# Ledger of designs, part 52: VH-VL binders against Large ribosomal subunit protein uL10m (mRpL10)

Target 1, 224 residues: Large ribosomal subunit protein uL10m (mRpL10), of Drosophila melanogaster (Fruit fly) (q9vpl3)
Amino acid sequence: RGKINIQRPKAPHYERARVVAVTQPKYPELPKAKSCFKTRAERTQQQQENPYNEIIAREVRNWLDHSRLVAFFHLSSITADDIFRVRVQLHKQNLHLKSYGSKIIEQAVKNTRYEAIVPLFHSNHCIVFSPDPEKTAALLRIVRRVPQMVLLGGIVEETMLSRNQLVAYAQMPGLHAVQAQLVQTLSQAPGHLIQQLQAHQNSFVQVLDVHAKNQMNEETPKST
Short names: E, the ipSAE of ESMFold2; O, the ipSAE of OpenDDE; V2, 0.75 times the mean of E and O plus 0.25 times the DockQ between their complexes.

## First folded at step 5 (VH-VL)

Design x54 (from x51 with heavy chain Y57D; framework fv_anetumab)
Fold by ESMFold2-Fast, scan of step 5:
Structure x54 (fold): chain C 224 residues (1-224), chain A 119 residues (1-119), chain B 111 residues (1-111)
Amino acid sequence: as target 1 above (224 residues)
Amino acid sequence: QVELVQSGAEVKKPGESLKISCKGSGYSFTEYWIGWVRQAPGKGLEWMGIIDPSDSDTRYSPSFQGQVTISADKSISTAYLQWSSLKASDTAMYYCARQLDYSFPLDYWGQGTLVTVSS
Amino acid sequence: DIALTQPASVSGSPGQSITISCTGTSSDVGGYNYVSWYQQHPGKAPKLMIYDVSKRPSGVSNRFSGSKSGNTASLTISGLQAEDEADYYCSSYTSSSTWVVFGGGTKLTVL
């Protein structure tokens, strides 16, 4: 996709219909759980792989492969109209809000470096995808007005970031290349490195040099 | 403190061009959209359109599409509203205001620019 | 010019409560929770008083409250004061186009 404005050919009615279609679950209805003392046939049926889940898992992998920004959210109870507002705002910034079942996410990230994210999806959740990591600040600004969505963490430039690291990344101005390098650095030394990078090292070195010279030149004889 | 400062009042003749400005300060200019609202003398508020200063993407009210041009220069945190040829019916107070998106409120407003178009 | 419907004027006495209505359709006020209210004193720019139907920005008095029922949003001002005398405008997101719609405005007189 190009710019988000190029991808908006029609009125909000079209965008709403499109958002609703994309967010509808693509599962067949789950059969209701039986008692804990299940028959052999029921146990075999529960253990049988659902081929439909693998198709949706491939869709999730495709989103992960083509997105330079992925953000994970806990999602509390929210109305259809409120989530539509969020999707419209996000879509304008080329941010795509998706929801998938936890088993689908597990299948999608199984045997990848991102399998550690599976525990994030054991509660109610949603994911935002974008090809543009510079949209992280816009994402957080939009979601700030949605108390039902709580940021858990994300992936930027294929690097997993905690909530605090993702917030820090959003606050860093710079060229795309500089931001990519900062992501690598943040993943290696969270918290402490951010403060160090923001320090004016030349000024600090100059102050230390002046202090050292003053200490060397000053003589303080003791009282007699 | 968030502030939007607009250019001064203008008196023009029909057929003349005009460009008025709205400068934002006290916030990250590219994080918010700038909307333009018209108020004819003794009349109510009319939403004209909006611009995203980060990419200069614009959206216009159908009533103003093709009648005005909205632009922005993010390097100086300034948005513009421009007419190629003014009409007497363009006489109005013009407000700029900060907006997150077209569906969100106009939370901070400029002081307004009065445009008077008469012979 | 498709504006939301507001009464042209409302009046009240100091200390009383008044309500201003804003009526639209299922494509704006009735369809979404994106209603805002603005206060405008003569010769001044509008000020945001309520957004998202019922939320107040920082610095806006608790005397101002918003609500919505069906296609009608309402602004209620309790404990009326002389400084509340102003024009009030509602606005809503509309799904009929990629734009915002305003109400015609209501002049509040505090007598």
Scores: ipSAE 0.007, ipTM 0.464, lowest interface PAE 8.9, mean pLDDT 76

Design x56 (from x51 with light chain K55D; framework fv_anetumab)
Fold by OpenDDE, second read of step 6:
Structure x56 (fold): chain C 224 residues (1-224), chain A 119 residues (1-119), chain B 111 residues (1-111)
Amino acid sequence: as target 1 above (224 residues)
Amino acid sequence: QVELVQSGAEVKKPGESLKISCKGSGYSFTEYWIGWVRQAPGKGLEWMGIIDPSDSYTRYSPSFQGQVTISADKSISTAYLQWSSLKASDTAMYYCARQLDYSFPLDYWGQGTLVTVSS
Amino acid sequence: DIALTQPASVSGSPGQSITISCTGTSSDVGGYNYVSWYQQHPGKAPKLMIYDVSDRPSGVSNRFSGSKSGNTASLTISGLQAEDEADYYCSSYTSSSTWVVFGGGTKLTVL
């Protein structure tokens, strides 16, 4: 019984060799885990190409496009419970608190009119959306009591406002009230002008009348 | 014009209770908060706490928590600072000031109320 | 504990420019913190001079300006006048706290 040379096995018979060659399982080349050598930059880029990120970015764009009030906040060491509490309070006012990663925001606003907001998102942030700009006062009232939410600025009716400008806006009388006041002021202006213009004429007429009366009294001869 | 008017100087003994007042005028009292600041003789300013008069939401500095009570009556546009039991160390000038919220400055100040606690 | 440190005293001659510093101990002072400056004359209530680091309320002289670098805020008074002699306090609110903190105050003497 010849020692089976395990180091150089004799080539099998040609028929067996053919069968072995055909029956050898073709194992798909294990995808070279290119993933292990992806640079942080490549990983970041792949994360950007994540279909989920695109969906979320689209959501962000949708919120921006349909909101008349958008407020940006920095979040400082806020707990999940605190966020939830604030969310509930805001929701009662039809204010929607959302939190997105900076990369998602960048992707969402890239090549849009909102691109200017990207510098605001350098840390942990949240955004409050509302379809109603009149809710600005309500928003500020709620978040004033949440020190972990730092107001950075916002967008009201497609206008970017600073923190102070948002506060000023919230303190303004409603648009209707301002319009009413403007209309009242404008309606009174012509009347006042006319009155002022007529005041001089009336005074002049009065003086002339007095003069005329005095002259008539002098011309009445004392009939002796 | 925005104005905060505080109650007059007080002279008290240790152990006595005291309530001082700050009345706001010239603005919507409930749209701004009222802060209280202590200044001991020859010392610096110390922020004590703040109140939202709209619903009496109140916060205190840790140093003053439990030591004083801040309250407000929005019907008469008045904020209060009170002690249940005064100490000699409570001798100080007390200021009220308008503050929109924590992140805004104390923009208008009362004239101050001098509280003297002596045996 | 959040603390603001000010020099105890500064002095200057009329017409000079002086700067008062306010340094926070917390790294948070350099971020989204709000710094204000108050002037207090003897026997008077404090007056707001600067807020939000560099903004000036209406009625405050343009000789007063504020700046911030890192954890240090600065109040600069240009063209120093005798009337500027007072105590100056910096104040700050940090998002990590729910209270306002004052510096120890700086006595400004006009020589």
Scores: ipSAE 0.648, ipTM 0.816, lowest interface PAE 1.1, mean pLDDT 86
Fold by ESMFold2-Fast, scan of step 5:
Structure x56 (fold): chain C 224 residues (1-224), chain A 119 residues (1-119), chain B 111 residues (1-111)
Amino acid sequence: as target 1 above (224 residues)
Amino acid sequence: QVELVQSGAEVKKPGESLKISCKGSGYSFTEYWIGWVRQAPGKGLEWMGIIDPSDSYTRYSPSFQGQVTISADKSISTAYLQWSSLKASDTAMYYCARQLDYSFPLDYWGQGTLVTVSS
Amino acid sequence: DIALTQPASVSGSPGQSITISCTGTSSDVGGYNYVSWYQQHPGKAPKLMIYDVSDRPSGVSNRFSGSKSGNTASLTISGLQAEDEADYYCSSYTSSSTWVVFGGGTKLTVL
């Protein structure tokens, strides 16, 4: 039923009442939210393409066209200083570490023989380019000490190789002819190889997508 | 044929130093890292750390950092695990195994070295 | 860091199939396709049975197969034989500070 008129003793001393009021949550009213949603215009803007993407996509195509070694990596959280040191080590070996958005990579490789690599880039990634395929061993030696960079696979002499095949290639003598022969031997079933590379990436992307949707990240340690 | 051969069993007293070995053969020793794995009596496997024999670069599991030293001599294709002062809690089977890097499996294993530390 | 979770024991009869699970997080099993399985007989060194989730080394029986779904990897042994009785350990690369992590191990008993 209805409420009864309240009768209470004197409130706490001014100072105590003031401290309590300051520390309590300030939600005495229950207003309905009317502007807590994105507008249709804002949602439409998220689907707009940045015109600058075509310029960067052309840069990616240029790197792919002029590199005889391309290696693909998943990139975990890493500090700016740490990645800079890796870039410097790689640059000394004529290895060029680049990072591009997944849409830009898709745009760059669309309708090319390399379109199959697109699924590798749906998560945080980076790519290493070099005109010198003999630098594969140096690349892997440097990256072995960067646990935040996980090798997914690559392209050598325009042939797609899995992680294990790139490792095998790196262990061969540095003669172009011998290495080209090895690439031919390792890549005898290109369709199966691409499916294997995509399976690794797709599994990884699925895990990240589920995790992101569930928002399962832990808060910082509690300090009261 | 790839093979890793470890030194024989050791019986030591607390406070003594010890160095055990793992010799690789049948492959290019400097192309692979050597990992060390501990197995305490009746317990599971614990990864201790690794070494790149080409330049002696090492990485340790946080649980073993400062507890042991991993080293290698590439001229004789041998890796080492060393204690400056043994504790009774160091009693365990110690395995060396070949590993290309952190993301690759331990593909060939040594037979193990049993270390017993008792007074 | 926290080790990968495996059941302490599993059992089966000769000729049947069993599955051993290995559960981690998105930073290890869930995040990468770099799960390995090792078989250890009493008094022996571990032997690599499966790597990269589902690949078998040369000389390993096709009765052993691996798979992964989300944060859980699985080792399946079909056509169980008495010689399969052993401890099985999973392992994964991890982006966390330890870089390599093992499961607690599962004892397989063949009845």
Scores: ipSAE 0.143, ipTM 0.607, lowest interface PAE 4.4, mean pLDDT 79

Design x58 (from x51 with heavy chain L100F; framework fv_anetumab; at its last look DockQ between E and O 0.03; V2 from the best seeds 0.00; counts 0 for: pae E 10.5 > 2, placed apart)
Fold by OpenDDE, look of step 6:
Structure x58 (fold): chain C 224 residues (1-224), chain A 119 residues (1-119), chain B 111 residues (1-111)
Amino acid sequence: as target 1 above (224 residues)
Amino acid sequence: QVELVQSGAEVKKPGESLKISCKGSGYSFTEYWIGWVRQAPGKGLEWMGIIDPSDSYTRYSPSFQGQVTISADKSISTAYLQWSSLKASDTAMYYCARQFDYSFPLDYWGQGTLVTVSS
Amino acid sequence: DIALTQPASVSGSPGQSITISCTGTSSDVGGYNYVSWYQQHPGKAPKLMIYDVSKRPSGVSNRFSGSKSGNTASLTISGLQAEDEADYYCSSYTSSSTWVVFGGGTKLTVL
């Protein structure tokens, strides 16, 4: 009896293989994290009865207070699996994707500097948090490939930005690069000024020399 | 200044292959996507698809899925639209345009490439 | 299928104000849809005139303005000039289709 290689089982006879293939139960892929991204309606209804609303609101506040980059997104018919994939990608960049009910957000930002964001949460939404504003470009690179995630705006360094301003911000050179450029520009400025001043002086001296030579030539009396 | 320059007009026969180009300049080519838009003679604009030149991520409109191939060469800041087998119905003006993502406008356009497919 | 409907043609006299409408068939057009408007002269490439419903790119005349009410976006051209004669297309990223859709276009004639 040939040793059953459990590591490489022999392929079954083609007829058996066909039957097995047809009779294999099609298990629906278990949606990952179904509980995390309920519809707005579902989340709102559940939150009204949730004794932990205050705890969640405090969590949201904590994220807002400790984040230097916050981006707001509308979600349109996105699956839990897709959200999970995006979350993983974002997490690799130290970007944190969260979803909260509108009522929780309202509660969290009530009487705070963040109160202006409340109107953004009138539909299904998610928020991305980061302690690093330099990750804005990385964030946009990831989420723009998810057509179901629509950028609404964000907060960078405590400043509210529109979606267009966020894109512009992401394209700006880093602070150090800008500083370096400024230093270079400033270092070149004195050289140019000196050159211009010297050029003017030299030109002036040349004109005076020509004038002096011309005057000397006029004063030489033709000794007849 | 941002500019997109497309390849010249093409006259082809049905069944022939074609690849047209769009070269971007005046901006970081890999920071924006390139969209392609078809306009049949006397007809409206049709969004065909889009490409991220940074890694050649591509998405097509359902109407154009499998009908065309969009590609890019970031080393020369050029995007491409190609057909394996042209049809008479492919006769149209084709535009490339810069687009940051799906939800952003086509803010800069190429001059267009006229493709004529006739027997 | 999500479609944007525009009037086939609109006309106006110089100095007048005209409005072109763009109506979405889906209720989603009233949500987080970003509407753009493009101008196209005969034989020329389209030009972006309005984005995000009402924003103007740099270099676009302030005679062009955009608005939205419900599922209908509108492009208004004030002080109509002969140079405004062109085809105008609305476009939107729709939450339902997850791709860009163009309207059928509107031919503007300046009388």
Scores: ipSAE 0.817, ipTM 0.905, lowest interface PAE 0.6, mean pLDDT 86
Fold by ESMFold2, look of step 6:
Structure x58 (fold): chain C 224 residues (1-224), chain A 119 residues (1-119), chain B 111 residues (1-111)
Amino acid sequence: as target 1 above (224 residues)
Amino acid sequence: QVELVQSGAEVKKPGESLKISCKGSGYSFTEYWIGWVRQAPGKGLEWMGIIDPSDSYTRYSPSFQGQVTISADKSISTAYLQWSSLKASDTAMYYCARQFDYSFPLDYWGQGTLVTVSS
Amino acid sequence: DIALTQPASVSGSPGQSITISCTGTSSDVGGYNYVSWYQQHPGKAPKLMIYDVSKRPSGVSNRFSGSKSGNTASLTISGLQAEDEADYYCSSYTSSSTWVVFGGGTKLTVL
């Protein structure tokens, strides 16, 4: 099958598809800002006057407060079917995939220790939340096969970790190793995040987006 | 050790019902999906469908939709493939295989169940 | 969706290298790196030899390697041995559905 246009005749619901649609979790898609069709002032005013933003921001705060694992990803172009498949895999591991606008994230983390994460949300993104930090290895295993999701870093037990630190955390056995690593990491974490944020607008984001769109998979030389 | 053990060979007549089984062991049964693959005598492999045992979500190949039922009982780590009315064309070897999900390889295979349907 | 195309048979002498092709479309082999290869000896279940285009599971000889270019994946067997005589199937995920699609199979004969 080739290209499919949005304009369709009204089609009857196939009963199997209708049952699947009813049983699937439903959530509104978060709106993305489209600056090319509205003036800057109009866009800013509409965002600030929307009471829905505060409700969604409270939801984000609740996730951050209840999650011992939070992971941040750059998200390249991905089909709805592909992201749905990833979401169901993650859901089975109590890993919750979400995406929010940068304004909502700003509002959610305002005056918290997490304000430094806001610039990560200027690009296309998604977030994975979980109450169980031991699921970090499962998270990385699942997303290894999703080149459209590029790990930027995360938060474990209220400590910000860079990409490399989060990967190392996932491989560490036992509580003792985690405590030693986190003490060292706390002295370095803000610098790594700032450095990554300052690198935005560079061609590397463009390269990652093109790479994810063109290949779908990135090989990791580690375990199966 | 990861192992998938299938039920024994079956000889049936057209119109009879049949349910064959695939029992998984050596891993967390609900963390992986089970796919079913048919191989007619002297022919290639055909993917029939898949089930997530954790919630019984199933998906069938269009060629097999409506012709078979895939199910699972996670309490005994077993998946099933069943026919309500067998046809002679159902004569084949049937394999179950483990997949992490729909996009992953079939990494461990059962030994196969030969189903023969003839008068 | 279209079934993956493999040659019906290939042959080689012991010690040689042979390649088996698997051609699909941009909706499967070309669009994803979810290509696998299976070896099946007569009367036996298939065995996973290659996954994710080029990765080998534990216990598979390094004589087996995989690659992909465009819509065509390839399985290469180096240092051909008599034990390699079997049927080989490729498979891929397809984006037009969540279906697994197999190739028609290739019979490898060692001369």
Scores: ipSAE 0.006, ipTM 0.486, lowest interface PAE 10.5, mean pLDDT 76
Fold by ESMFold2-Fast, scan of step 5:
Structure x58 (fold): chain C 224 residues (1-224), chain A 119 residues (1-119), chain B 111 residues (1-111)
Amino acid sequence: as target 1 above (224 residues)
Amino acid sequence: QVELVQSGAEVKKPGESLKISCKGSGYSFTEYWIGWVRQAPGKGLEWMGIIDPSDSYTRYSPSFQGQVTISADKSISTAYLQWSSLKASDTAMYYCARQFDYSFPLDYWGQGTLVTVSS
Amino acid sequence: DIALTQPASVSGSPGQSITISCTGTSSDVGGYNYVSWYQQHPGKAPKLMIYDVSKRPSGVSNRFSGSKSGNTASLTISGLQAEDEADYYCSSYTSSSTWVVFGGGTKLTVL
């Protein structure tokens, strides 16, 4: 009791006064809503703009630019719980499952070397990104257990690969230098991959060539 | 190069157990699934199910769920199809075939094992 | 059981072209581009002839081609030869719980 250094005890009334001061009911006025109102109509009008599409398109371009592994999948009906479990399992392997609307993907890849992938995204789809191409084998092992996700193809080290070539890549020895060399060996001309991807997307649309045998459909000349 | 070799023909009585085999060679056995396909005499092909030999993950067609057991021993590159109690309706040719996953073709086939079940 | 629909038989003469149809639904042939075709000679195992609707494995003659329109896939054999006489089965990935479905098979007779 007298063994320890203590300060003089405060009066009982002081502690009671402090409790009352902090708990006393009162009109708050605390939010300080001094700012003017925005009408609900003005908020609705601002939300009707489409800058969101360009922001997300930039996000897609960022993923493409910073990923050395990109895999494209068709996605059939799957529950939210099932896709969440897949996303978590992929994330543990530094594999990032993303879903974007086809219009956003088209905007993201327009005028880039990846423009050829646009036909893949006219139906239900998702994309897996990773900075690590050695994770391709882990990716395919995980996705094989998800029958609703079907591999369409991918991009490894900036080289477009068909789904069969991506499978072959996944089965190769795991040294990075060896895998990079083998990607070049497996790769087909970009035209071949584009034809395969277009065939997969155009099952409900006839593909007509741009060049009719005797076409004269140029728009009105700018000047003469 | 790639080859699947199945065990020989079997003649059994109803109620007997049976295990037939499918041995793979010429590829990495654990990199591909083994699918099983049944063909009753004079009838078409029926997909039964698959196994991933790397961890023995299996999936069955609903028609064969509980009717057969698919297993594998990756140390000897062999997959198995097994019945605990055969029925006369199990009389058929059974094929094993290599398959990467559900959306990929059955690209290499075993020669088939004829199973005849009669009293 | 639900299977893809194929004609029971088809016939042709040497040198001609024949086509075998394989009709499914939007959950298999119509919804996906993962259709395969298998050739089976009497007493032999099936052999993969076409996969992914139109692709040929190594060693398969270019006389065999595949296509798809809507819910129907087709196998076309040009320059028909006697050794083409066999049973032909189509197969597809399906989003249903079966995951893989076969057609009923078509007997090709070369007359």
Scores: ipSAE 0.523, ipTM 0.776, lowest interface PAE 2.1, mean pLDDT 80
ESMFold2 (binder alone), look of step 6: mean pLDDT 92; pTM 0.943

